# Ledger of designs, part 31: VH-VL binders against Rho GTPase-activating protein 19 (ARHGAP19)

Target 1, 207 residues: Rho GTPase-activating protein 19 (ARHGAP19), of Gallus gallus (Chicken) (q5f3g0r98to304)
Amino acid sequence: MSLKRKEKGVVFGSPLTEEGIAQVSQLIEYLHKNLRAEGLFRVPGNSIRQQILKDALNSGTDIDLDSGEFHSNDVATLLKMFLGELPEPLLTHKHFHAHLKIADLTLFDEKGNKTSTPDKERQIEALQLLFLILPAPNRSLLKLLLDLLYQTAKKQDKNKMSAHNLALMFAPHILWPRNVTANDLQENITKLNNGVTFMIKHSQKLF
Short names: E, the ipSAE of ESMFold2; O, the ipSAE of OpenDDE; V2, 0.75 times the mean of E and O plus 0.25 times the DockQ between their complexes.

## First folded at step 18 (VH-VL; framework fv_zagotenemab)

Design g1 (from j3 with heavy chain K59R; at its last look DockQ between E and O 0.76; V2 from the best seeds 0.77)
Fold by ESMFold2, look of step 18:
Structure g1 (fold): chain C 207 residues (1-207), chain A 118 residues (1-118), chain B 112 residues (1-112)
Amino acid sequence: as target 1 above (207 residues)
Amino acid sequence: EVQLVQSGAEVKKPGESLKISCKGSGYSFTSYWIEWVRQMPGKGLEWMGRIYPYDDDTRYEKNFKGQVTISADKSISTAYLQWSSLKASDTAMYYCARQEWDYYFDYWGQGTLVTVSS
Amino acid sequence: EIVLTQSPGTLSLSPGERATLSCRSSQSLLHSEGKTYLHWYQQKPGQAPRLLIYEVSNRFSGIPDRFSGSGSGTDFTLTISRLEPEDFAVYYCMQGTEYPLTFGGGTKVEIK
């Protein structure tokens, strides 16, 4: 598959557009054909090949992802970079604290102690509503991303990437607060990771 | 409404072939494992194997490997269990079940009774 | 292969009584991911099994709170706090920690 993009413009680091979604969709489609790669999204690709691909996307230069020139790890790393370099996170700054509160909706045991087990029905309902108010491009790309990560986690026996492992790799690239300090992230990182784990595992019900 | 609907009961003779079906509806069929479980008359439950319809990834329990074939046609949301040559010892109830995460089977088909006798 | 041993084989009780069913594993069911994949199913005569409890203690949707699960490691229990007429059935535990997936032999709960 060749990446034929004729419009001049910077795709990375720019606000999400339909053109950016088209570029990312091609990467996501390629990755759906390579789900069995061990350590997908965890093992970094080659920096030189990644920069070549990134430059081609930004300039509209034709590249055939199925040519064998690039490894699946190059494409996987580039997807994470695209998401993390957006001026605003895919899940938006506005909803950062909502995601923290949703992730904290967990079950209680027989003794009345709060557990780490998600209250599945409450979290699904809350996320469905939250996703309905995302900007349309964000919602569309989020669906494509979560569908990819869902299927990647289903291949855990081959690729060694659980939904939790994928959440660790993706949470910092799709959700962060507007004004970040190291302390703010550390205090909430477990909730953020658990929230993204839940989104991956239940993506089929969220859209 | 999630449903798994299995094909009807079968009465067969030894040596005949058979393909039974399990049709899933009310959910994204390709995104869930389909598990096959045998229950011999008066006996407990035995896991036979599974398929992931997205890419036909299969796994068999060792004693069923080579004895049955598990397959799927995702265009019609249907999984199959088939024998090329039935034996009397294949007489049993066969269930399909759905599994998403954490290895529990949340929805089950109604079962297909297969009777193999001369 | 992990062997699950259920006891007793048959439990004869009257409606209103407490039922306690045991499932014991040949090895720990704690997965390296930190979860314990021990699940309970109910099977009434002529019917398919249905999920009751997943991951030791979580009731599945629509399951009455008279059903509870507990345990850890190798020893697990299903408790029915007050038997109803519809609870007389066979109960199976199942593990998902290692392939092949395996079921216990079942405990039949019958009217005394």
Scores: ipSAE 0.682, ipTM 0.839, lowest interface PAE 1.1, mean pLDDT 90
Fold by OpenDDE, look of step 18:
Structure g1 (fold): chain C 207 residues (1-207), chain A 118 residues (1-118), chain B 112 residues (1-112)
Amino acid sequence: as target 1 above (207 residues)
Amino acid sequence: EVQLVQSGAEVKKPGESLKISCKGSGYSFTSYWIEWVRQMPGKGLEWMGRIYPYDDDTRYEKNFKGQVTISADKSISTAYLQWSSLKASDTAMYYCARQEWDYYFDYWGQGTLVTVSS
Amino acid sequence: EIVLTQSPGTLSLSPGERATLSCRSSQSLLHSEGKTYLHWYQQKPGQAPRLLIYEVSNRFSGIPDRFSGSGSGTDFTLTISRLEPEDFAVYYCMQGTEYPLTFGGGTKVEIK
């Protein structure tokens, strides 16, 4: 049920709220119907159309995304922008180190030996627990987003966007701490991207 | 528990139509491909095609394209394989299987035996 | 299409012995993404196939450690270190690197 209560207010750049999620949900719903575009979430949309959409969302104006006025790349780019403009990443600052630890721990077996392949079951369990302690709005939006990215990746033969490619596009917005340089994260970038890739691929089991 | 349950054995005559089913349970039906595999009597496994129930995206092996139709009803978590006109050469065991990533089939139905004889 | 050739066609062994099954592909199964989509299935008489090994060397959930997979490029091997009575079955390799998906002809492991 699309929470239609469009309260007039700035959504972009504001803390995540249920109202904000409701407004963003219409973008997600639209994208679920339009997953075949090549380079979805990678190819930028039209800046003018994006601004029109952004203004409409911020003002609570009704948007007809099916009118043909907007392209899937516009909507996809706007969704990324929304996530990037949150005061903190969707997975929060608080849990950043926990995600790093999960990446490391899953490379060891029960005996403490380093394994060549991560324990998938253990990683799923760890993420399930971590997501339970997320703020409710964050968890809700995360679920919607990962479902979308999961389905996007399922269409990788058409849109050329694998789970890994999508992770590269979204990890900076949903996982990386704000006000940190890429150089500061260089040692962990691969782990973080792999972590988000895993979240996308196994999203149907995480909630 | 993940399960795929297929419809029962079929005995048909050449020229008859047939639709067999594969019902998934214990998982999100719209998040996995359903694959169909043929096994003729005493022979190996042959990939026929697949469907993604989320949007009914289908793919066929070239020899089966136009010979069979793969469909799904996501409301009841069921995939279908159907023939408009059976041939004696269609006599085989037919399996459905689940596929999520990396093109391996992790769970299989029990199979449906189709016998076509005059 | 990619052709998978399994050898031998039939392998006669006793319980406790080591079984080595070969699967050879007509072309490299290394995908552009860096993965090799070669998988192994077991089929017992009157039963559906079950997944044993995925992506060359990964055991599927619930598969005993006596089963192992190895190989690269065009040559792959399934090894059963010590045959148990329940291991006498037909084994199929499958590739998912290119469409159409294809299976090998199978190797029957039978009791000597």
Scores: ipSAE 0.854, ipTM 0.919, lowest interface PAE 0.6, mean pLDDT 93
ESMFold2 (binder alone), look of step 18: mean pLDDT 93; pTM 0.945

Design g2 (from j3 with light chain H31Y; at its last look DockQ between E and O 0.80; V2 from the best seeds 0.78)
Fold by OpenDDE, look of step 18:
Structure g2 (fold): chain C 207 residues (1-207), chain A 118 residues (1-118), chain B 112 residues (1-112)
Amino acid sequence: as target 1 above (207 residues)
Amino acid sequence: EVQLVQSGAEVKKPGESLKISCKGSGYSFTSYWIEWVRQMPGKGLEWMGRIYPYDDDTKYEKNFKGQVTISADKSISTAYLQWSSLKASDTAMYYCARQEWDYYFDYWGQGTLVTVSS
Amino acid sequence: EIVLTQSPGTLSLSPGERATLSCRSSQSLLYSEGKTYLHWYQQKPGQAPRLLIYEVSNRFSGIPDRFSGSGSGTDFTLTISRLEPEDFAVYYCMQGTEYPLTFGGGTKVEIK
């Protein structure tokens, strides 16, 4: 049941709240029904339509996403925009280094030897623990988002968006620290993208 | 524990209809493909098709397209394989299997033996 | 469709011996992102197949280390370093690179 309590207020650019999540949830629900569009989350939507949607969300105005007025790319782009405009990434600043460590530790076996393939079970366990210490709103939205991305990736034959491609699109918004340059992250970009890819693929086991 | 449990053995006559089932448990049923595989007596494995229970998206191997129907009831975590009119040549073991990523089948049902004879 | 050819058809060995099974594809199984969708299954008499190796060389959960997979492109190998009595079965390779999904004809490993 979509908590329809649309309090009038600016949602975009504000700290994450339960009300904000409720408003964004309708976008996520819509996208679950429209996953077949080629390049979903990669292809930009129409800026005018996006602004209309953004204004409606910020004002608490009822939106009919099924009216045919909006394209899936509009809604997808707006969702990314919402995540990107959060004061901190969805996975928070606090846990950034933890994610880097998880990426490194999973490359070693129980004996401390470097392995060619990461231990999936260990990685799942580590992420489960990390997600338990996320703020409740962040965890809730993360679950919704990863479920959406999981299902999007399942349609990769149609929409051409693999889990890896989706990770490339979302990692800067949900994991990267704010006010950091790509150069500063260059050494870790691959690890971070692989980490988000893993989160998407194994999302059904992480919560 | 992940399990796929299939319906029991069937003995039918040519021209009869049949619907066999595969019930999944121990996992999110709507998050994995169910794959169907035929094995004729003393022969190898043949991929028939699949269904994604999340949205009932189906895909068939060309030789099985129109010959069988794959469906699912997500409310009871069950996938189905059905024939409108059986042939003697449909005599085989039929397996369902689970697939999440990268097209490998990680868990299999125990199989359903279908015998079609006059 | 991609045709997988397994050889030999039958392999007669004794417990403790090394088994080498071949799977050849009619075309390269290398797909996007460097992935190769070649998998191995074991089927014992009267049982359903079970996954042994996925993506050429990865052992599935619970599979003993005596099983290993290797190969690239069109040539793949399943190796059983030391055969145990329970390893006598039929082994199938499968490709997921292109639709339709296809299996090899199988190799029967039997006791000498």
Scores: ipSAE 0.850, ipTM 0.917, lowest interface PAE 0.6, mean pLDDT 93
Fold by ESMFold2, look of step 18:
Structure g2 (fold): chain C 207 residues (1-207), chain A 118 residues (1-118), chain B 112 residues (1-112)
Amino acid sequence: as target 1 above (207 residues)
Amino acid sequence: EVQLVQSGAEVKKPGESLKISCKGSGYSFTSYWIEWVRQMPGKGLEWMGRIYPYDDDTKYEKNFKGQVTISADKSISTAYLQWSSLKASDTAMYYCARQEWDYYFDYWGQGTLVTVSS
Amino acid sequence: EIVLTQSPGTLSLSPGERATLSCRSSQSLLYSEGKTYLHWYQQKPGQAPRLLIYEVSNRFSGIPDRFSGSGSGTDFTLTISRLEPEDFAVYYCMQGTEYPLTFGGGTKVEIK
């Protein structure tokens, strides 16, 4: 008779699935209870503890983050790693240039000249449409992520992380072009960061 | 439509307690700060303090700390301003206002006039 | 604590005239990320305040073009290019750069 080794779940580096979201949601739930950590998402955690967490999530093991074994920075770093290790960015390659164009939507003055003032109404409408056409797992995780970052930014007096600071930390983990060079990113990085800042600050209106 | 509706005017004597309310509607109540502002008769505006109903995070201006209590009941989308023992100097109009980002108050309640006299 | 000093205390003008209101801060209001948290509110008689201008120069939704804000550092200005009858009110500046949040003393714009 043939014995089959039970295949362990692989969450990191795999396409996004509902099981992967369920595993990562444990991290998000923990972080909602730990929003006051100074430098959350900016200050790295301990690499050894992070590997322990990563292995536990990949095995499908329920993890007790409240055990005191892990620091909030371990969990925060692991969430960023999960997003950045997806085969395709959470916001998808397909919509990369749409996000650049949305970030450029600004008001016009009385002479019809483009200003530097963002057109909030048009940006919200455009993002609502883009989010509706995301694959369902992507949209579900995006909502959980943006809700977390919204509340993190609301605690900036304690954690020192503004919506802009969070956008700097998360933009490269959720949106990148198919053929990335360092020069391409630097050419567009301000627009991408501003776009993610906008998503965080207006997340309550985007879903 | 975003609205903040405050409880009605109050006439009180010194030493009495009072709790006035501010009910938010048309938005996600827990995702916005509620700010309290005093305006004494014929005077300008004074920030009193704030609450974040998501987690009841509360801050007070120094002269109001210990003089009033700011609280919220997110189950009914309502914030409160409360005195244990009113003084005549508490006679004023009290506004609640909403703040999301960048420390500006985008929507205001209609105000609650509190009159304290013997 | 940041003190905001508004001038003049009262500005007596007729409809159609330009109003220029000053707000001076005891220290710079420039904050991180290039933001300056200086805001303007209008309070009509018997009404709650309403937001006009946020972050120095940005008009809030529904605020007409005749209202504009300018300034930097410690000196800020609210301008009403052509006064309309509904613009006769008290105007307050407010800073959000540090706690406690503070308002200026107000400028009353009244009919001459």
Scores: ipSAE 0.686, ipTM 0.848, lowest interface PAE 1.2, mean pLDDT 90
ESMFold2 (binder alone), look of step 18: mean pLDDT 93; pTM 0.943

Design g3 (from j3 with light chain E98H; at its last read DockQ between E and O 0.63; V2 from the best seeds 0.78)
Fold by OpenDDE, last read:
Structure g3 (fold): chain C 207 residues (1-207), chain A 118 residues (1-118), chain B 112 residues (1-112)
Amino acid sequence: as target 1 above (207 residues)
Amino acid sequence: EVQLVQSGAEVKKPGESLKISCKGSGYSFTSYWIEWVRQMPGKGLEWMGRIYPYDDDTKYEKNFKGQVTISADKSISTAYLQWSSLKASDTAMYYCARQEWDYYFDYWGQGTLVTVSS
Amino acid sequence: EIVLTQSPGTLSLSPGERATLSCRSSQSLLHSEGKTYLHWYQQKPGQAPRLLIYEVSNRFSGIPDRFSGSGSGTDFTLTISRLEPEDFAVYYCMQGTHYPLTFGGGTKVEIK
């Protein structure tokens, strides 16, 4: 569903709003039509073109993404940039530890025994609950994003971006606390990446 | 609830064309592969091919490539399997199924029996 | 193409007995992602197949706990701990690790 722009303009680095999501949704819609580029979300776009797009979004200027002026990598990189510049990660600071706990708890069976394989159903349920308590704008954008990443990963044969690869690209932007480095997370990085990978793969069941 | 509902049984003659359908409901139709499986009378299951309705990406098993056409209409959440010219050897039960991310078929249609005889 | 060989072709047992079904793959079904995409289906006469076990050992929703799967690499087993009357059917293994997707020839579990 295409979100209609209610208000013109989105400001990078500002708190997430429904209006902002409406503006950013045009990037997501464009990307849905352009998922075949190798290394999508990994390969950086052109900085000049990205700046043009960013300025247009900030000012509320109409953008024609289908004009041929922009490359999918420009749009993809800009989307990542937008997410990365949010005051807090899309999944919020508040829920960071919850995500870590989900990763750990899913390794236990109903009897409390460690299992070799995570319980997928429990993980889905836990994420569903967690997403329900997200701020409405965050939840909305997360749904759009995960749908996009899901479809991107489905085309991994063409774009070479697996769900895991995408998780590596997005986890720092949408899940990591803003003041945390990779060194700070250490062993938790793998858990977090696996968590985002799981979100991507099972996105169709999480909302 | 996820459901796949297939079109009814078909009785045809050799040389005739046929298109059978599989309608999905209860899920995002464009987010899952639809698989087609043949089962000849008294025989096992054979994978024929698949379609991803999101962009109509299709794959065929080598023995079915060129023998059948798989298509979809995402506007009505329906996948199709069609023959341009049926043979007696096409007599079989045909199933559609939804593929989950990890390549298992979690939901199946009830099957469409196709009988081709002179 | 991966060939899945199921054995035995037919298994004759009585209700209450344990059933052990084998599925052997011509090649390893371990995917590069570290998962093994071997699945089991049940088919009763006149019905569509039903998913029982996915990824070697995970019971699908609604599947009784008497069904279990195990194995690795090229050798896999479906076990029915205590056969119920409704369990007499044909069982198929299927692999999704390699293209094309392939099914085993099936094992018929029949009443003795």
Scores: ipSAE 0.894, ipTM 0.935, lowest interface PAE 0.5, mean pLDDT 94
Fold by ESMFold2, look of step 18:
Structure g3 (fold): chain C 207 residues (1-207), chain A 118 residues (1-118), chain B 112 residues (1-112)
Amino acid sequence: as target 1 above (207 residues)
Amino acid sequence: EVQLVQSGAEVKKPGESLKISCKGSGYSFTSYWIEWVRQMPGKGLEWMGRIYPYDDDTKYEKNFKGQVTISADKSISTAYLQWSSLKASDTAMYYCARQEWDYYFDYWGQGTLVTVSS
Amino acid sequence: EIVLTQSPGTLSLSPGERATLSCRSSQSLLHSEGKTYLHWYQQKPGQAPRLLIYEVSNRFSGIPDRFSGSGSGTDFTLTISRLEPEDFAVYYCMQGTHYPLTFGGGTKVEIK
C-alpha cells in the first residue's frame, strides 16, 4: 500500500528555483504584451481571478493567460505577490544596507565637498558588482523583472506609471531588512525607492 | 561602443520614392527611441518624429505626419525614414539620433544627404 | 509649439575668449516632474550634432569642463569659458518639456 503526500506552495512562498522562474516568466512575458494598461502594477486586480491563477500555477495546471479570462491587473498583482512571498527578498537581506549606501554615493565638488548630486557612474558600478554576487536564480529573475519595469516605464504616456511610481510599488516586495520595523522602513524608504528607481532607469547598463 | 550608421547620400527626382536607414549597434536597439531630425541647406535642426522599436510606437511632428513614414525592423536593429513621393523641398540632411530618458539625444548618426532636383 | 529664440545669431570671437550664448523659451520649460528638459548640442561644419549639456547644466560624458550651462524657467545660457580652436561651431538648444520637441535657431560661434 502506498503513501500519498500533498504538495503545496511549489511556486509561491517557496525558495526561488529554476522552475519557479519558469512559471513567473510566463507572467512577465504576458505583461510585456500588455504594458498599455492604465495603472499597471498600481491598480489591484480581482482577488477571485488572482486566486484561481495562483492555484493553477502552484498545481501546474495549464492556463492560457491570453484566453481573455484574466486582466493584466490580475497578472501584475500576482507578480508582486510572488516576489513579496519569497522567504527572502529578491535582492537578499544581507545586501539591504549596501543598497542604502549605494543610494548615498554622490559627486564631490572642486573643493572636495560632498554634493547632493548622485554619482551615476559609481552607483552603476556598485550595483553591477552587487548583482554579480547575488545567487544565480535571483540575478536571473532580477534581470527579467527590471527589463519588464523598464519597458513599463517607457509606456508611461499610456499606462501612467513612471519609473518612480513603479519603484514605490515594487521596492517593498524585493528589498527589506532581516528585522524590519515600521520606524526602520519609514526612515529608509526614500533611499530604497530612489535605489529601485535607479535600477529601473539604468537597467540597460546593470547586466 | 554605441553607433548609429545611416545609409548613403541619395540623388532623386520629384515624385520618386525613397527609404533611408539608420542602423544601431552596441546597445539594446529595441529599448531606446530613435529620433529623426531634418536640416535643410543652411538652416537649423527640425524634429520630425520618433519610433520606439520595442513595439513600433511612433510619433510625428504635425507637419511631417502623412508626409513621411517612420518604421523599424528590430531583427536587424534598423530604423527607416520613407517617402512615397519626394518633393524638391525635401532636399536636406536627415539625421537619426538615440534617446533613452529625459528627451536628450545622446548619440547621432552621421546623416544622410537627400537631394531632390529636376 | 514652443519657440526657442537663440541670441546672438552669430558670435565672432578669438581663441581664449569667453563665449556666452542665450536661449529663451516662449514658455516655461519646467516639467511637472520637477525637471527642466533644456539641452545643448554642438554642430561642426560637415558633422552631425553632438550632445554637450543635458537638463540645463549637466555635462555629457567626455565634454570638457569649459562648457557649462545655466538658467531656469524661460532663460538659459551656454558658456564656454575659454574658446579653443575646435569650439568654433554652431550651437543649438533643444527643449523636451513640451510636445513637439523643438530646437532653437542656433548660434554660430566663428573666428573673429
Scores: ipSAE 0.795, ipTM 0.892, lowest interface PAE 0.9, mean pLDDT 90
ESMFold2 (binder alone), look of step 18: mean pLDDT 93; pTM 0.941
OpenDDE, look of step 18: ipSAE 0.850; ipTM 0.918
ESMFold2, look of step 19: ipSAE 0.778; ipTM 0.885
ESMFold2 (binder alone), look of step 19: mean pLDDT 93; pTM 0.937
OpenDDE, look of step 19: ipSAE 0.855; ipTM 0.918
ESMFold2, fold request of step 20: ipSAE 0.745, 0.740, 0.696; ipTM 0.873, 0.870, 0.851
ESMFold2 (binder alone), fold request of step 20: mean pLDDT 93, 93, 93; pTM 0.943, 0.942, 0.943
OpenDDE, fold request of step 20: ipSAE 0.887, 0.884, 0.889; ipTM 0.932, 0.929, 0.932
ESMFold2, last read: ipSAE 0.760, 0.758, 0.714; ipTM 0.877, 0.879, 0.862
ESMFold2 (binder alone), last read: mean pLDDT 93, 93, 93; pTM 0.943, 0.941, 0.941
OpenDDE, last read: ipSAE 0.887, 0.886; ipTM 0.931, 0.931

